VH-VL binders against o27280. Designs and how they scored, part 39

Target 1, 266 residues: o27280
Amino acid sequence: MDSMNVPEVLEIKRIVEESESVKTFIFSWDFRREVRPGQFVMVWDFRDEKPMSVSLIDPVRSEIGISIRRVGEFTDRVHGLSEGDLLGIRGPYGRGFELMGRDILLVGGGIGMAPLAALADEATARGMRVDALVAARTADELLFLDRLEAAGVNISTCTDDGSCGFKGFAHERLLTLEENHDMAAVCGPEPMMFQVMRILDERDVPAQLSLERYMKCAVGICGQCCLDDTGFRVCAEGPVFWSQELSRVREFGRYRRDPAGRRVPW

## First folded at step 18 (VH-VL)

Design Bf4
Fold by ESMFold2, look of step 19:
Structure Bf4 (fold): chain C 266 residues (1-266), chain A 119 residues (1-119), chain B 107 residues (1-107)
Amino acid sequence: as target 1 above (266 residues)
Amino acid sequence: QVQLVQSGAEVKKPGSSVKVSCKASGGTFRSYGISWVRQAPGQGLEWMGRIIPRTGRANYAQKFQGRVTITADKSTSTAYMELSSLRSEDTAVYYCARDDQYEGNFDPWGQGTAVTVSS
Amino acid sequence: DIQMTQSPSSLSASVGDRVTITCRASQSISSYLSWYQQKPGKAPKLLIYAASSLQSGVPSRFSGSGSGTDFTLTITSLQPEDFATYYCQQSDDTPRTFGQGTKVEIK
């Protein structure tokens, strides 16, 4: 129990450059601490600690991969590290995705594809048919396409600027795609997830969506990751929620909170 | 189906440099790396370095550090390897190969470029 | 650098023979090992990756096994097109390194 709340210092075994702004850091991992797609870890760079997506889960090699987008001072420092350097990792935390049925739709925007890449690996290993809608602002920001293709995933792409695939937003592309999946898993910018959720609800497709909120403790004690109106803690009851759970949440897709608790528009 | 097509054979004098191209056809590089591997006559395979075209980051085997420069042009889906201060020992076939960043295997390979360094 | 040592350096075999080639790494490389076939004047061709995964289009008579430091490539019934040089390659650490090669010749 206590090892999950104390960072274990691990050596960066390998760094995969996914894009100009996204790297996957691979570590040896003791799978007595099981990891499921959709769970997260807290990454400690010896100055600060942030939640990060698990994108690779490999019990056979005893490895996990953690994908990190460069967005600020903490992630800039981590991106400056090399193989052999050390990071602290605690976790995993949160509720992961559940697989059901035979046909799954993945809808990912930007770094949101990270937990979905891990889920795709599990789904294909179970023999499910996997369709993925991968969204980004530009072609160079589309993530994990090579991994998904190699796993036998059927890929549709969209980019805001039209440089690859459909020109437009993920929910606009979704309207033109097959409507008969047994479930969907969604992760990306919250406004995108809100629009996608509405379409999936209309289609009667059970959907699980992964949310991001500010986190400190990651185990549900400090209250920093709470959602308005429900008291759900993203780190404990989420980050993955069913669409029906989120239908009760006023803030979803409308605004977010900064570390001080202030409402901030998306 | 991606193919790697390399530039033609070259004959060079000691002290000069050579630049070999490697063009992807049937697709782009996307997130794959491009590695360069050489093979001297009758010898085994020697990794020289690689580039990740999407990011422009290259890294090199220490033996070649300072003599090799690997670059890529995303718009033409072409990678380049330049080896300077050539010596007779650099006579080899130079291959490019698509490099899986996760597994680290090479597939496909270019057809190879023979470089002969002689007076 | 991780040294990769292949055995034997060469062997002679007949069509139909079972052939095994071994590869030893100087330190554990988990399952980060690939096998290549190279015919004279041609580029290497990937046969096996991740120690035991068969590359698409490669005949099932080829198989790979092992983890850690000791790996084996097996050809269960040698065919005329299999006379070639075989290389192992590790990808666990930089620089990527190859074994010295095993030449499989017709007896």
Scores: ipSAE 0.789, ipTM 0.901, lowest interface PAE 1.1, mean pLDDT 90
Fold by OpenDDE, look of step 18:
Structure Bf4 (fold): chain C 266 residues (1-266), chain A 119 residues (1-119), chain B 107 residues (1-107)
Amino acid sequence: as target 1 above (266 residues)
Amino acid sequence: QVQLVQSGAEVKKPGSSVKVSCKASGGTFRSYGISWVRQAPGQGLEWMGRIIPRTGRANYAQKFQGRVTITADKSTSTAYMELSSLRSEDTAVYYCARDDQYEGNFDPWGQGTAVTVSS
Amino acid sequence: DIQMTQSPSSLSASVGDRVTITCRASQSISSYLSWYQQKPGKAPKLLIYAASSLQSGVPSRFSGSGSGTDFTLTITSLQPEDFATYYCQQSDDTPRTFGQGTKVEIK
């Protein structure tokens, strides 16, 4: 039996309140089990199980953080937990981000900033220059700004309502920024990622994008997270994809499939 | 650069309540918390509780549970600490401090508010 | 609650001296330990966080070390402005707790 496929019951060490709807749960982690930014874990509350991105990786303290947005019954229960409570964690799974170059651009929207925050920590630790474009609907939904700033990240914000930073969407803000980077990492609403990817492609900036799909098994067996035409499994071949890979995915930025397998437009 | 400015000194009777304010100037609370720490004359530092202004959720030290209330107004970037049923032992300087949720350190600190409880 | 014990409670030193203050936690707190300096009539000032990270603007003569339960604050060469009371603080668990303080006085 592969230990990575068996949920480990872990105690919640700390809870960080990132926003009204987002909490980061911190756990002790045995780093003999390697984890990379962009990978996800399956979180089990002993009733249901959901995939969640790792948002904090701290090998020095032997801790990881998982940021969870309150969006449904499962996350409602998890958000009701306290420090000292238990959760089941299995993983990590999937392909994480790959860092290259000297200058990196992070473009994140909402909870999509979770894996990018972890990536930012790694990039800055490597001595890379990190620029982050952080997007949200409102100022109160912008995530990890303080943490990114503390890490030395150059932050640009944009909000739909203009309550903080640039008024508009991430791709619109990106168009106003002429500087190129060696690579980009993108995570957020798929329509945002789609537009951002197009801009980055036109600028010949290599880009990696993290997709979100309904994932059940996390091990590439059930097929629930398969992408049309390509057969890519988000849990196995992803969730991080290169822009060249996503260019082959017809549904990207257009629709996803619900748990019943029905197309759901973005 | 964020600074914390607290309300002025208070003189209170035993059994009364005191409410101290802590306003963040030069910035906003963002995702930081605000912790309240008191220091009796010639004594050490004692953590009372914390609020996350962004969410409004507060936690308290057990010693003060039921007697202290910490609140925050995001619109004015101001946190409040109210201590009821005051006793002579509550005579102290009360500090607010920005609380890093990840590291748990306090920086910066308010200038402190002297609260004297005397009959 | 996690108890923090500092030693010594007080010490006398001269300008230029090497000063070492220790802090012991009743249980492991990893590196969630901060050091503060407080002068009479003033609020505490953060010197070190995460056990060994120097706060911005703090002179390099200050350093922190340790992990788990035992921590040390070191002043390599004591300056006149360094005479103050120093506190350690754990941030591993709630409630947050401080050491009893170490007063550094002029010899």
Scores: ipSAE 0.892, ipTM 0.937, lowest interface PAE 0.6, mean pLDDT 95

Design Cf1
Fold by ESMFold2, fold request of step 20:
Structure Cf1 (fold): chain C 266 residues (1-266), chain A 118 residues (1-118), chain B 112 residues (1-112)
Amino acid sequence: as target 1 above (266 residues)
Amino acid sequence: EVQLLESGGGLVQPGGSLRLSCAASGFTFRDYAMSWVRQAPGKGLEWVSAITGRGGSTYYADSVKGRFTISRDNSKNTLYLQMNSLRAEDTAVYYCARKSNYGAFDYWGQGTMVTVSS
Amino acid sequence: QSVLTQPPSVSGAPGQRVTISCTGSSSNIGWGYSVHWYQQLPGTAPKLLIYYNTNRPSGVPDRFSGSKSGTSASLAITGLQAEDEADYYCQSYDYSLSGSKVFGGGTKLTVL
């Protein structure tokens, strides 16, 4: 009845403008298909299909939200849509974040805050203490600050240019934070995640990190989302990995691969 | 000032048990991961176990896994090490150490001696 | 043998410069994990001397300095003094070990 492998065509119920470059598209959702923070969906605009993270999971209103940054032709077309327009949605897919312990640190860079915002809602609903380090290049690109504050999250910010909060990279800000946590969840640019992972390892903080790779099938059969060294399929064994699973992967944070499989720098 | 004070060491037979304590003061104890580090007589430092600030995660060296249990009581500002099935090679001074935000052991207690001998 | 390799002993006369090496591998220092140094005076607990490769805690004289390159790190002591006679340990993180926290074997510094 509810197939994850065939796109379901859904109406855009609402559009929230999160920043100049990021919109959240909200859909009615049948929660018999459970969605967990860190899972992704494939969004189909009837021309192309791309993986996108779920940023809002609201079973009370029967809604999900998908946050999309405008970065290319596909996302330009989707950003041009209006409420009432149609998109195809497949999923959810992948392994989401697992919550444990009494407190969690979230470290998000740019659009990487989207799945972490969903996680923050779940963690606060469980009564956990939630700290978030929200990073971007500039102040106007910091995402979800009001939503996180309303959820009771303790926010630290950093921007590359210093326009808001700490001037510098997320890992540099992290080094100035004394408080230890029972766990962490990390999502953002892969070079940032590599640096943050090393610091968290050294602090004895177990971390889960959400990766993005080129995807085609989203169910683990095509092999396009495989990682070097382990053969992990990001769409099946991930996109969320424990830091121990990633520590032996040479490509993580060091280089990426194009669709032809060639190594290219970040 | 930061103070760490170990206690509970002593002489024990092989196969026996001891519980070490470390009383902490001068800092917000629950904000820091804590470790036990040991040093056998005339030997170097060996990390033994660690626990996160709120106690949600624990770590053990392979040499002690399954025999030692680290815990903490944040209401008493106290770190513990329950040592079971003790062996002669566990003979050492046991230090309580605080983990900094940079990943270093920035404060150490003076240690408590554990001797495992028949 | 220790995961991080240090010379077992070094010596120097007062006023001289000595260095102590700490050699690791691709799963620790070479992966990019930081190196910390500890001084242990005879009969005392270890004391943090250098953290995060190069940083000195308050109260540590600037004649102690650290560096890191490739898979190795080094502690330099200039203006050697009699009270510097101690054991010195490097420490890092190794993702390949279940415990992950690793010390060097220690270096005994003798002031002649």
Scores: ipSAE 0.790, ipTM 0.921, lowest interface PAE 1.0, mean pLDDT 89
Fold by OpenDDE, look of step 19:
Structure Cf1 (fold): chain C 266 residues (1-266), chain A 118 residues (1-118), chain B 112 residues (1-112)
Amino acid sequence: as target 1 above (266 residues)
Amino acid sequence: EVQLLESGGGLVQPGGSLRLSCAASGFTFRDYAMSWVRQAPGKGLEWVSAITGRGGSTYYADSVKGRFTISRDNSKNTLYLQMNSLRAEDTAVYYCARKSNYGAFDYWGQGTMVTVSS
Amino acid sequence: QSVLTQPPSVSGAPGQRVTISCTGSSSNIGWGYSVHWYQQLPGTAPKLLIYYNTNRPSGVPDRFSGSKSGTSASLAITGLQAEDEADYYCQSYDYSLSGSKVFGGGTKLTVL
């Protein structure tokens, strides 16, 4: 039996409060088990299990970070934990981001910045130029700004209410940027990603996008995260997809399926 | 003022090669994706090739894939199109065009004529 | 055959309204990609006329307007003038053609 598929009980080494609703949980990690930006882990609180993106990969400190937004019962319980408490971690799973070119544009919305923050660290370590468009509803919901700045990332912000940076949505801000990049990585609300992808396609910027779907097994067996008309499993073939792949996915930007398999509009 | 000036066009035999150049001025060249668009005599516009601002990604129409190579030298503010294995159907005026923020071609050169004939 | 379909020609008298259609499919206009329009005067390079479906660049008169719905787009010209006699091209993006930019076949506008 592959040890990767058995949850490892890990102690929370450190907790970073990113915002009012987002915490990053830091764990010691054995890097003999490879992990890439864009991959996810299954987090188990001994009652329920949920997929979460890896937001920090630190081989020097032998640590990983998992950023979790408080959105429901499971995340409420997790947010109630303290340093020294235990969680089960299973993974990593899925296809992560690929880096190409000399410069990269990151476009993130809300908690979608989690995997992109990890990607930013890798890209800057490789000597790439990294520009990041960080979007949120309000200024206090913008994530990882200090971390990105410290890494040498050039940051542009946008907020729905205009409390920080450009007033408007990420795709609207993107249209105002003249600079063209070798590639882009995108993660956030799916309606945002849909709009951003179209703009990037039209601007000749190859893009990778990270999708979020209901996942149960994380190993491509149960089919709960299958995308309509393609058979793509977000946990196996994704969660990171190229724009050309997503163009074939009918439901992308339009609807998702809930735990019961019903179509739910965005 | 944004200016694009194509050069390198001329008469070439089938199977021959030609290299087009486009000199850009009036803007930060490296920040913009560039494309080649051609127009056969009396015909419509056809997209040929595109390249990102830093040159990390290139795209080609199926009609020219494997035969044409787009490149750029940002230090010289110049766009290139290397055309190999030329065919009669490649005869056209070739325009270089700048891609805008909105994905439209907002500036065009005056074009350079390429004639492929035996 | 062009991916985007335009009428080969349209005509109108000075002062009239003319419309040029651009019909695409579910892989380009219908997918939600933007449509742009270009004007090409005789013996000249194309000029951007409408961008991102409905927007006019600086210098383009407001008698030019663009619209998009479903799998089609349309260019409308009101108060037609002699100087409007030209070829007009719509342009979009198609994901099914290896990320190709696609043009309509062009429409020749004659002012009577």
Scores: ipSAE 0.866, ipTM 0.925, lowest interface PAE 0.6, mean pLDDT 95
Fold by ESMFold2, fold request of step 20:
Structure Cf1 (fold): chain C 266 residues (1-266), chain A 118 residues (1-118), chain B 112 residues (1-112)
Amino acid sequence: as target 1 above (266 residues)
Amino acid sequence: EVQLLESGGGLVQPGGSLRLSCAASGFTFRDYAMSWVRQAPGKGLEWVSAITGRGGSTYYADSVKGRFTISRDNSKNTLYLQMNSLRAEDTAVYYCARKSNYGAFDYWGQGTMVTVSS
Amino acid sequence: QSVLTQPPSVSGAPGQRVTISCTGSSSNIGWGYSVHWYQQLPGTAPKLLIYYNTNRPSGVPDRFSGSKSGTSASLAITGLQAEDEADYYCQSYDYSLSGSKVFGGGTKLTVL
């Protein structure tokens, strides 16, 4: 527990530009600290610390990859770094995805595809059939398509503007997909996840969904990542939850909280 | 033309067992979740059990959990319900039903009668 | 008792409009889950009549319509015909119950 609670300073080994706004930062990683798809790490740039999903888990090459979208001051600073620069990393934390059955549907929106890309690698390695619905606002924001294709994943795309694949929202595309699956994994904007969960529930497809909340301690003691009505701590009992766990969470898909604890719309 | 045909109903004593089958045709069976829904004489519809398209997940109503087992053989386009430890309250017409993309039961068989009586 | 509450019976004369209510709760219809309707003619299996709240399958006349508001749903039948005499069931999903697929208790429609 001693090294998990303080950041370890690591050198950026390689940077992959996934899109104009998303980069994957690759680090050498000591796999005595095991990492599972769906877990997260806290990334420290020596000024601030934010949770980020692990998108690549490669024990053979002793590497992990962390995909980060540029959305604000912290991520702008991290995107300005180069190979050889240093970041602090603590973790991993949280409950990862559980695989079951013979096939899985992945539904990812934007950067939410990051943990699902790691899951796709594990699922295909187990011999599961993997379908992915990859959603974004526009075509050049669709993430990990080549990587998913190379892994043998069957891809459907969905863009808000119709520039690639189905024009519309992910849940609308999902209603047009005929195949029932043994399970699903969902990550993306929470309003999207709410609508996707409803459809999957009604189709008898068990679903795991990865939530994002403000985090400080990441080990479940500060209370900043608690969900209304249930007391679930996203950093400890999540970030991955089964749909039946989320059904009773009033805030899910309906509102979020800022760092001061105030309700704000999604 | 979607068709669902149940068979295997009959008269059994309390505590007995019975196996229902549902032969499916006219659609790609493995792509659809399937359910059993029952209707006691003069009563309404009660969902009994469901199974995902490739069989990885199963669901049961509390009234049958631990006694009934749903399964499917996708190579034979057949859905099954193994009914053990039968009780008088299990007496019903049992329907095989297909779950649509929209979550509705869009196709139903004609049903098979199960009577549990001594 | 049924999780989704329907009146046990409704009646109407030929040509009239009738409605059948389906009242649920915050864990089913009120949560946002869809409502589907089935018609069961005497001696037959149920048939899908309305799905996803308002949609009609091919072959269902437009005098059948569905709606959903709050924790409740409604099936409306206009231009009532003698052959509409049947049992009608609503159905939804309820996250709080084992099995999760829930039917209303059914409504017997009598054409006077």
Scores: ipSAE 0.792, ipTM 0.924, lowest interface PAE 0.9, mean pLDDT 90

